VH-VL binders against Putative transcriptional regulatory protein rrnAC0199. Designs and how they scored, part 11

Target 1, 159 residues: Putative transcriptional regulatory protein rrnAC0199, of Haloarcula marismortui (q5v5e2)
Amino acid sequence: MDERIDPDELLAAVGFDADESVLTRRQAEVLALREHDIRQSDIGELLGTSRANISSIERNARENVEKARQTVAFANTLTAPVCVDIEAGTDIYDIPPTVYAACDEAGVEVNYGSSNLLQLIDDAVDGAIQQDTVQVPLRIDVTNDGVVHVRGQSAERTE
Key: E = the ipSAE of ESMFold2; O = the ipSAE of OpenDDE; V2 = 0.75 times the mean of E and O plus 0.25 times the DockQ between their complexes.

## First folded at step 6 (VH-VL; framework fv_lutikizumab)

Design j4 (from g5 with heavy chain K31R W102Y, light chain A91Y; at its last look DockQ between E and O 0.28; V2 from the best seeds 0.00; counts 0 for: pae E 7.7 > 2)
Fold by ESMFold2-Fast, scan of step 7:
Structure j4 (fold): chain C 159 residues (1-159), chain A 121 residues (1-121), chain B 107 residues (1-107)
Amino acid sequence: as target 1 above (159 residues)
Amino acid sequence: EVQLVESGGGVVQPGRSLRLSCSASGFTFSRYAMSWVRQAPGKGLEWVAYISGSGGYKYYPDSVKGRFTISRDNSKNTLFLQMDSLRPEDTGVYFCARYHTYGRYTYFDYWGQGTPVTVSS
Amino acid sequence: DIQMTQSPSSLSASVGDRVTITCRASQSIRSWLTWYQQTPGKAPKLLIYAASSLESGVPSRFSGSGSGTDYTFTISSLQPEDIATYYCQQYYSFPYTFGQGTKLQIT
């Protein structure tokens, strides 16, 4: 009774809409139930399918979420008027001036202070900054609205 | 002329909520990050919230994290601070402030007049 | 968090005096420091940014200097309208922190 979890109520509470999501309703149900620490076998019983099928649905759901993140990052890169590549070994205090110079050249106003930019880098890429030095190559994109996106990058690219 | 005009302050009991507003004019509001800074009676200044120009990024100090929410409506040139679970120590004058960037440096260049908030039983 | 300590907490001076206020950070902030003036009943006003740069429209009698952890704010010849509380602020790292303020009074 009071202990039961209703997937419809969970999805309604978070405003899930399958028509606007890369997730199917079933994938969203499985993810929501897993966030409530419901075991895969119990989810299978609740939804009328096997534990193995629930495991597969969860794996596919998480893969879809990851692909969606990559798609958004790619789209932002294409539409961002400013894109700055930062090499490993760069002094962190050289990063804000580089970003500001690129933004000035593109006619874009940066809405982030220097400390805010450095915190964004640290938050976006774990271990990116050590002893005032960048540890991994970074890509910084700035939108027309001055929003900064930071991601780590590698010499190798995935097709 | 850059102007920031604050409103929404008042006297509230502990545990209640209050929503502050800051109306901006004289500049392209959506292009500037904004902050809220407060000042307790007879005390110094304390930064309480940051929001980026687009509203996509927000930062708070530990003293208000989880209780205060900063937001903005760029179509109305208005900045907001939603203050929940208010405590006596939240009493003070609340200022909105605009960020300015100069090369590698950033700082508050314009401030509102402040709106007083008193949390008292 | 970076702590900012101002000295003195208050001082009294006469018109025409040279006034000096100091601000010390608990760690290096590499000149990412501002100075604000707050007159009684009014909002803070920016005077100095980047430790030593004078804001447009601010009288040249105000100046700032310093680097690393130690910063100084100076009024070369005190005027009556300068009676206010002065604050330093670091913007090197979140959370942004202010000094406790220095109240300047006239004798």
Scores: ipSAE 0.000, ipTM 0.478, lowest interface PAE 13.9, mean pLDDT 83
Fold by OpenDDE, look of step 6:
Structure j4 (fold): chain C 159 residues (1-159), chain A 121 residues (1-121), chain B 107 residues (1-107)
Amino acid sequence: as target 1 above (159 residues)
Amino acid sequence: EVQLVESGGGVVQPGRSLRLSCSASGFTFSRYAMSWVRQAPGKGLEWVAYISGSGGYKYYPDSVKGRFTISRDNSKNTLFLQMDSLRPEDTGVYFCARYHTYGRYTYFDYWGQGTPVTVSS
Amino acid sequence: DIQMTQSPSSLSASVGDRVTITCRASQSIRSWLTWYQQTPGKAPKLLIYAASSLESGVPSRFSGSGSGTDYTFTISSLQPEDIATYYCQQYYSFPYTFGQGTKLQIT
C-alpha cells in the first residue's frame, strides 16, 4: 500500500462536497480509493474497518450513483424538448426520419445514428420491432443533449 | 481473421431474379449487422441493404426497395441478397460489408471482394 | 436523404505532396463519416472512421477532420502506393450515402 494515499486529499482533489452529493463522505472515500486500484482489504486496513464493511460501503455507494443517474435521466425525460409517438404498425424505416425531423424542429441534435436508434428501441422494449414493423406503441423522447429514451405506451392516448 | 466472401453473381436478363450469398468467418456473425453495397462499372458506391445482427430489422434505399430482400442465416454465418425484377441499372459488383461499433459510432470495417452482377438483354 | 458532395473528383499530385479531399454533407452528420480507399479491381478499404479515427494498420500519413457538415481527408506525404479512388460515406442516417469519389493520381 502506498502510504502516501490520503483519502481526504483524494476527495479534495476532485472537489467532493458531501452536502451536494448523494454519497456519504465514507462512500466517496471508498470509491475514490477503489478508483486508484486499492483493494477492499487494504482500504479496510487504511480506514480501520473490515473488508466486509468496505465491500458493503462500496456496493451501497455504487447503488446510490446508479440511482442518481436514473433520477437525472428521468428528470431529463420530463423536460425533453422532443417527444415522438410511434404507432403500432409503423414501418421502422419511418422512425429515424420522424425522430430526426422532430429534433431539427426543436434545435436538438440527436446522438444516435439510424441503426443505433432502432437497436435502442429494440433493446428498450422487448418485441417492439419484428421484421420491418413496430409491434407496440412507442414513445421516443430526446433530451436537450441528444439522448434518446424509449418506452412502450398503451394504445389509449389519454388526451 | 475476418473474412467475407461473396458468391452468386452472374449474367441475367432484365426481369429475372438472382440470389447472392456472403460467407462470413473469423468473427461472431450474429453480433454484427451486415450490409450490401454495390458499384456500377466505373461508378461510385451505393448502399443497397442493411440487416441487424439478429435479422430483426432491415433497411433499403428507394432504388431497390420492394425488389431486393436482405436476409441472413446466423447458424451458417451467411448473408443473402435476393434480387428480384432485376434491371440493367442493377449491374455492378456487389459487396457485403460488416457493420462495426466504435463507441457510439458505427461503420463498415470489413468488405468482401465482391461478386459481379450483369443485367442485360 | 443526406447528400454527400466530395471534391475534387480527380486530383494529380507528386510524391511527397500534401493531398486534401473534402466532403460536405447536406445536413449535419455529427462525425458519422468514414473514408475509404479503393484500388482498381479491389474492395474498398477502411482508412478513417468517426471522421478522425485512424483504422488499425493504416499509415499515420492519413488523417481525417471535420464536424457538422464539413469534413476533410488528408495525406500528409503522398506515396506511390496511395494511387486509388477515395470515398467518404455517412452512416448517420438511412439511406447511407457515399461521396462521388476522388481519383488520385501521381504526376
Scores: ipSAE 0.435, ipTM 0.764, lowest interface PAE 1.5, mean pLDDT 92
Fold by ESMFold2, look of step 6:
Structure j4 (fold): chain C 159 residues (1-159), chain A 121 residues (1-121), chain B 107 residues (1-107)
Amino acid sequence: as target 1 above (159 residues)
Amino acid sequence: EVQLVESGGGVVQPGRSLRLSCSASGFTFSRYAMSWVRQAPGKGLEWVAYISGSGGYKYYPDSVKGRFTISRDNSKNTLFLQMDSLRPEDTGVYFCARYHTYGRYTYFDYWGQGTPVTVSS
Amino acid sequence: DIQMTQSPSSLSASVGDRVTITCRASQSIRSWLTWYQQTPGKAPKLLIYAASSLESGVPSRFSGSGSGTDYTFTISSLQPEDIATYYCQQYYSFPYTFGQGTKLQIT
């Protein structure tokens, strides 16, 4: 009668393979259920564990995702056709046009609108935007496929 | 089930202030950028404010910049619009709208029913 | 700001007719364009995103096309429930501007 979301179906639909992922299967299950706005307590009931354990699993899963994101960004920096450095103090109004202009010059089509691009910055670097101004130096890379990666500071290329 | 419910609209005189609220449910509020969009009587839609999921970025068109302030309380799943120095031109229905924030596409996927604001003598 | 101009501003058609509405941007928006439907007294509803992709649950009689500055929205066979005002919106750069709307009526 009660139709609950099945995490096995969710993971199968996206082809999840723990051997190819930085996430354990349990971590992927928790993240998938959270994407459907299921409360942690309800996830605990579904998976047979406590809310507190679910909270810990989710935190660890999100940490792994962030590390993976940074690893991909590093690798893409080595070959990215578009790299834009944004200095602290930059007006946020200038960021999307700057990225689009760099992509146009390189012949790269960017997949992100201005709102999505600013959201990526906000998500990737805590406190990066305050009072319409960039608070820390940023590096924005765009791959040939138009995927955008954002990092705080460009220390990854120190040498 | 996503639900957005606006409140706080009313009739006020020019120069006065009004604060709108939008109560959100059925999704993880803090993960979504939000906007206010207004519609003057018999007119089209006008985007009037944006706020990122964390609240770290806000944007306003020139028509309201300096007079309107968008904010959010992620602990209460509530979006706000503080409207100061109201003008008759601000009259309209104000909608709360959610952005789709994950993936390559950006659009309003859910809207509230709107709250009317009338600025007149 | 990117200006979005819809044509026509209003339109009358009969049930079963093919209806087209155009939206022109003042500069290229690279297909970062949505179409919304607003029935009287209701909030807008998303129909099409990315210029041509139908939102889940939207009938296949609705379609969108275009690129660059010129975009077209089509209803292949008008139904009575399609009485509404239709808006395009660009989401390429702030401010995310709407077209002025096209009011569709049935005669």
Scores: ipSAE 0.023, ipTM 0.567, lowest interface PAE 7.7, mean pLDDT 85
ESMFold2 (binder alone), look of step 6: mean pLDDT 92; pTM 0.918

Design j5 (at its last look DockQ between E and O 0.02; V2 from the best seeds 0.00; counts 0 for: pae O 16.0 > 2, placed apart)
Fold by ESMFold2, look of step 6:
Structure j5 (fold): chain C 159 residues (1-159), chain A 122 residues (1-122), chain B 107 residues (1-107)
Amino acid sequence: as target 1 above (159 residues)
Amino acid sequence: EVQLVESGGGVVQPGRSLRLSCSASGFTFSRYAMSWVRQAPGKGLEWVAYISGSGGYKYYPDSVKGRFTISRDNSKNTLFLQMDSLRPEDTGVYFCARYHSGYLRWTYFDYWGQGTPVTVSS
Amino acid sequence: DIQMTQSPSSLSASVGDRVTITCRASQSIRSWLTWYQQTPGKAPKLLIYAASSLESGVPSRFSGSGSGTDYTFTISSLQPEDIATYYCQQAYSFPYTFGQGTKLQIT
């Protein structure tokens, strides 16, 4: 193994603990070595495996990191202090004030302006807004950090 | 062609009331949020009221809150501003302005009226 | 309320000059910024929305840029018809406040 590059020392330096991570130790080793610009073929030699296996490990490691990021976002949304239900037929111009009022009541600073909120709704649920009217029931959640998430409540159940 | 025509301005004494109107044509009025914006003589622009396309939501800055009321009649394509308890600092030209598109993806004014002057003076 | 501060308050320049006007917000407005032009005796006219998007029919010598709290409006080559007062406005949060204006004059 290359004495300059010791994956155990790299992981210790960043405080990696496999028992508290979505990454296996091998996945963490590969990511750490890649952050030091070591080629996959060289990592394979260092770890006693093929370049193709290193490529697969790296891909799976990066996928696990992304899933963890999404899991944290989901968990934060579940415990959001502000939850606003919007009925189908609601005038879209009434939605931002409703959200701001709920946030004010809860002592939460919202990160989005009125037009940003409407854009989030339009982006989150295809066809949610037609003729200035909400077409499906919506749930709007605001986290303690002021992050807004929008969900359609019935869109998953129809073809 | 989109047109916005304000009327109802004039000279009034402090403490009195005035009602402004804005007649809209050339577009589907009920699909657009509207605002009143004023400009004191030789001064900059000040946003003074917002109303949603349906008329379901209204918003006012602190400078006019409790004294001004925005409203609309979508069947007559008309926007209104009721101004009560007028003060000298309410003096200025009042514009009605249309927000871009009925889907508020970008919130800016794409059309303005010519303005109607309001003077509040003893 | 979000305060919008324009600089400078007035500006004199010659035909052909590059003109730059800045607009600073008291908090991030995430590029929800609009620039208007007002010639004397007329209603304001939209030039730029969403910080950098040029409205249809507006000459390409006008441009906008910026993010966060700091925004810039530029006329690449000043023309005589550009004499006006220029305003920025934030559309991030109610109340939708305007800058104080920048009066542009030609020397």
Scores: ipSAE 0.007, ipTM 0.508, lowest interface PAE 8.9, mean pLDDT 84
Fold by OpenDDE, look of step 6:
Structure j5 (fold): chain C 159 residues (1-159), chain A 122 residues (1-122), chain B 107 residues (1-107)
Amino acid sequence: as target 1 above (159 residues)
Amino acid sequence: EVQLVESGGGVVQPGRSLRLSCSASGFTFSRYAMSWVRQAPGKGLEWVAYISGSGGYKYYPDSVKGRFTISRDNSKNTLFLQMDSLRPEDTGVYFCARYHSGYLRWTYFDYWGQGTPVTVSS
Amino acid sequence: DIQMTQSPSSLSASVGDRVTITCRASQSIRSWLTWYQQTPGKAPKLLIYAASSLESGVPSRFSGSGSGTDYTFTISSLQPEDIATYYCQQAYSFPYTFGQGTKLQIT
């Protein structure tokens, strides 16, 4: 491992602020290094601890990230003026009209074309769309500024 | 050979949305962080968004924060930039760029696409 | 935010001349400085990274130096193909920022 790697510099490069993060500095260091494809064993060596400890830190860090993600998703549900539920089995071509109608009712402007909206859905939830059919239940939230957020009802939001 | 090809640019009115894509080839896409950098007509370069290899980390400048969303599909070797609430000042050529870091401390944009033009005008 | 002040904004020189461009950061960036070349209508091209490391395939007439807040880009002997705009960029911290650019022309 390159001895020139400095976790402090790495965190500085990504603008990490412990006061504004759910992650501890150590957790952030580990995730940052992992994101750069540094092995846990190498990280352990770099930080003067065991691989097992690094593994534990990484696990906890990722758990915290997931909790934060869920919290943000929840907050978005509370504040979004448009919330549309899409059932599994829905024809994908029915989704845009449904979303647009809800937005019209709420007085929200959505500037997504049908194709872009469908692409956004497919990108946000893996396997959400197959053969022009929704495969999993979806929640579509639209913010006041017209930003669309998509999540699976039982799946992670990827965007 | 590393290749980055942007698409999705066009002419839109203020307040509209646009989605850009960048198709990557010639390297293991998921191992590299990616960025969007734009250039207004006759102006300099402006960093617009960063996304880590896994997509777990995203960063934006204040100029686009809350309006732009960077994402990626590593299974399709594609980078995206969702641009909402577009403004005239968002007009320019948008480049996708590969962010090189790896084991080395030093980081830089080592490969760039040819760019896709975005025009926001009434 | 770290501001990058690049100078000069434009430069004219003759073939064979030594050309120098400077970039100053508003705070220390600890050599996290990159130099790019952009020809009209093309994407930027990486030339120098880590303040002084030459990218593979880049001619040796290009060089970079500096530390802390002050950095220099040099072309030892200007060639016709070097007509371009050059940019410095700091990668020390987000948001990443570029210098204003230096448009280089041949007299």
Scores: ipSAE 0.000, ipTM 0.522, lowest interface PAE 16.0, mean pLDDT 89
ESMFold2 (binder alone), look of step 6: mean pLDDT 92; pTM 0.924

Design j6 (from j1 with heavy chain S102G G103Y; at its last look DockQ between E and O 0.25; V2 from the best seeds 0.00; counts 0 for: pae E 9.0 > 2)
Fold by OpenDDE, look of step 6:
Structure j6 (fold): chain C 159 residues (1-159), chain A 123 residues (1-123), chain B 107 residues (1-107)
Amino acid sequence: as target 1 above (159 residues)
Amino acid sequence: EVQLVESGGGVVQPGRSLRLSCSASGFTFSRYAMSWVRQAPGKGLEWVAYISGSGGYKYYPDSVKGRFTISRDNSKNTLFLQMDSLRPEDTGVYFCARYHTGYYLRWTYFDYWGQGTPVTVSS
Amino acid sequence: DIQMTQSPSSLSASVGDRVTITCRASQSIRSWLTWYQQTPGKAPKLLIYAASSLESGVPSRFSGSGSGTDYTFTISSLQPEDIATYYCQQAYSFPYTFGQGTKLQIT
């Protein structure tokens, strides 16, 4: 493993704050390293623990992320200043302008570029986009801090 | 280990078509958006096409829009670029690149690149 | 379209020197800025993402900074193996665009 990899620097670079996260620092380290395609075995070596332990940490970390996602999804329904409904059949290229207009009206600065917004939609709701068309009704929420959350009206959220 | 291997490059006349392929391995292909980036001889990098992980949406710059088509077969871990109505200015090395969006991180970038396949359009 | 203006186009420096490359976007790209290194005949290599995040395995002598429209790439101590062309790229919006590149040579 490359000795130049520093989990602390990695977390600092992405702005991780243990006090503000549902993840422990160790969980964040593991996930950050995994995002860089570092193998569990290599992470174990780097952090001085077993692969099995890293696997467990990763599993728990992902579970916590999922729980956090669900919690945020619920909170967004209640507190999000921006809530945009996208109907099935909508051209995906109309989505960013719609979302941005709503954000502007609410005085919220969204933290996603147009490409990332569409990517987020595709990632968040499986099968949501096909042939540049929305396949299922979507709810797009934007929090006060500009975080975008996407859900299907009847579909499961993946992020 | 993540690997991207381009193929299909060659020499063609203007107006002809060419189909490039990129074979991906070492990662869950369908979870990643992919792009083609080209580089004319002695020039800089130019983004050519983008496709989402599912293949549901695609983007092109005006320079290739209407002529190039990006597609993917996730069952075969393969990315394609159909290039029609080729022009001399399309000459260059074509790279496939993985567009990493991260599962937990919001930042996006091309984290892995193939070695490229050369395309020459000349009369 | 967002234009990326990279400077300088070419740079010569000595081993051990501090090297700085700048990239300016025609509009704010909110730190969706990536730096790549490309050696002749090779594919680009990711060095810095999110304007300042160092990719795993990249030497710590490489760094990035900036926000809004103005970004900087720095090599704190130039090494012989750093001879390459460097590119900035914005991923804030389509079409994705690259800087013109900076060819770095060692004197």
Scores: ipSAE 0.023, ipTM 0.635, lowest interface PAE 5.1, mean pLDDT 88
Fold by ESMFold2, look of step 6:
Structure j6 (fold): chain C 159 residues (1-159), chain A 123 residues (1-123), chain B 107 residues (1-107)
Amino acid sequence: as target 1 above (159 residues)
Amino acid sequence: EVQLVESGGGVVQPGRSLRLSCSASGFTFSRYAMSWVRQAPGKGLEWVAYISGSGGYKYYPDSVKGRFTISRDNSKNTLFLQMDSLRPEDTGVYFCARYHTGYYLRWTYFDYWGQGTPVTVSS
Amino acid sequence: DIQMTQSPSSLSASVGDRVTITCRASQSIRSWLTWYQQTPGKAPKLLIYAASSLESGVPSRFSGSGSGTDYTFTISSLQPEDIATYYCQQAYSFPYTFGQGTKLQIT
């Protein structure tokens, strides 16, 4: 018997269409085989190329998947069902309960715990948190998939 | 390849200080939150410090708060732990650990750990 | 602080056995739970995140489940290389506390 998994069958089973994907067919083949725990060297043998080339293809495929996730996350933020405004001067420990309450009302589950929401604010807006208080007004959006996006609202708009 | 290499451990007397370093390579260091986790001989794991990717947000458990300071130099891809007023109960292996940073499940778990550096506090 | 209580603290089993370890949180952690494996003398290794999601490259005999305060880690068919100490860790709120560990040995 042939112990190799047929990548054409794997891709057909999930309905892969290269014309509708950010992945090339070769990239999709490599990812599918890797998800079945096939070593890169064995994939190279199966596809008629080197292990080093498979490694490069896999890296590029995973980068494309991550960019696609980021693009979808951005697009979903534009239409997010949960939008919360946070005023400057707010105690940071009041933010997670406010966000969770808004998400509960909208039927949305958040992907992160309460401490992660504070980290997202710090990461998204430099200097947003000082001495446990929010330094600028913030907008927090939560998508249907529970992805959180944070942006600052400049205080300069008051002038 | 992601690499995390701790250094700076050693044997010190109670009340003294040590500074641990963790050299990071194989990834964009400033994108990742980091922690130190310690393990006393024959004991379980204890989280001891958190720092955000930018370095702007830090957190400590009560057992080390006021004595330990986590910091990072993103230009040198290096994480630090300054340990002051050391006690015998601080003895253990200290690991640096990297948080996952995908859009989903960000900063909820460690996807890579260093090999650890031993710290012994005894008279 | 959220306390994490693992049970049992130690366990002996035979190759091929189903092994179950439980982890209870002192308050709801909304499935922000991670399982790590640590072989003697080495750093911990990630197995399962978000209570039930298997890390890439981890064998399918490992699984996790649970919600709220009660979580379960299962090895469906124990292998010799699974000898280790297993830790749960909550990732809901700082400090991200660990359970005390479960030492797994082969009889």
Scores: ipSAE 0.006, ipTM 0.565, lowest interface PAE 9.0, mean pLDDT 85
ESMFold2 (binder alone), look of step 6: mean pLDDT 92; pTM 0.924

## First folded at step 7 (VH-VL)

Design s03 (from j4 with heavy chain H100Y Y102S Y105W; framework fv_lutikizumab)
Fold by ESMFold2-Fast, scan of step 7:
Structure s03 (fold): chain C 159 residues (1-159), chain A 121 residues (1-121), chain B 107 residues (1-107)
Amino acid sequence: as target 1 above (159 residues)
Amino acid sequence: EVQLVESGGGVVQPGRSLRLSCSASGFTFSRYAMSWVRQAPGKGLEWVAYISGSGGYKYYPDSVKGRFTISRDNSKNTLFLQMDSLRPEDTGVYFCARYYTSGRWTYFDYWGQGTPVTVSS
Amino acid sequence: DIQMTQSPSSLSASVGDRVTITCRASQSIRSWLTWYQQTPGKAPKLLIYAASSLESGVPSRFSGSGSGTDYTFTISSLQPEDIATYYCQQYYSFPYTFGQGTKLQIT
């Protein structure tokens, strides 16, 4: 009974270091195995736990990744040369031209085409776009090297 | 291996509808945005529709906006193009194409073989 | 809409020749341009992305260069299997637009 997938070897191959990551080693193992299309039940057998526990670990791992992205986006907001606020109800066709105009004004080279920019919004803020309309207020920040960060925003700051 | 197989083309009269399908295999379909691209007889390529991986947003050029609807069923690895109020100008081969992104770069890395659509009276 | 203009619209060349096709955008597209090859009756095939990056498995005789509005595609030594129509495409802005195509014939 040989198992060809070794989580230790998978993580070593991608250079994972728990001391530098927001993910625990176990969370990283689960995410890496899922990227190789291993079912949660099979991961449970491989790691000596239940499918339900693997499901919980994966959920927590993905939540940690999302929180890390939002933290980086917030930090970048403090130093980004370009900051664009998008109101709820904005037509998505207006977003890329607005971002590009702001980047041109600031002399910043943007790294993303229109579809990539809107995909970043959809990926960063769950449910942000429905068909042709923005559902929640957004803040889009563009760094000096053209990297775009997106986060949802509120009328007032909360902890 | 990545494969995209189109179906649903045919000969149809002006004003009628057709629904094209594209069956995807060999990759995690839900992680990729998809497009339809058409080519009229003896003419060049024309982008027709875009859909994000989640299906959350869609784009169309003015030539088909309001008449064509792109959609996807990620559970079945299938992409669709609903074409309503067809015109002779819509005649062409319709290709399904996968939208690849890597860092900053985006392009169509895989295409289906195409399905022919002829709109004539 | 960004307009993509290819030159020439058609050309004839001999096996072993160096072939050059140009593509001009109506505005700067920041090297966000691809080149596709389409043989008669077939789907397009990606050759070059990001103006100058060769797709895996594509022969090294194909290359691309350019930035801003002006781009060039080159076949360093034409082979019989290269007879096809070649298209440039910008992916900088929606709607995504293709050049009109360059039909390459071998004599």
Scores: ipSAE 0.000, ipTM 0.505, lowest interface PAE 12.8, mean pLDDT 84

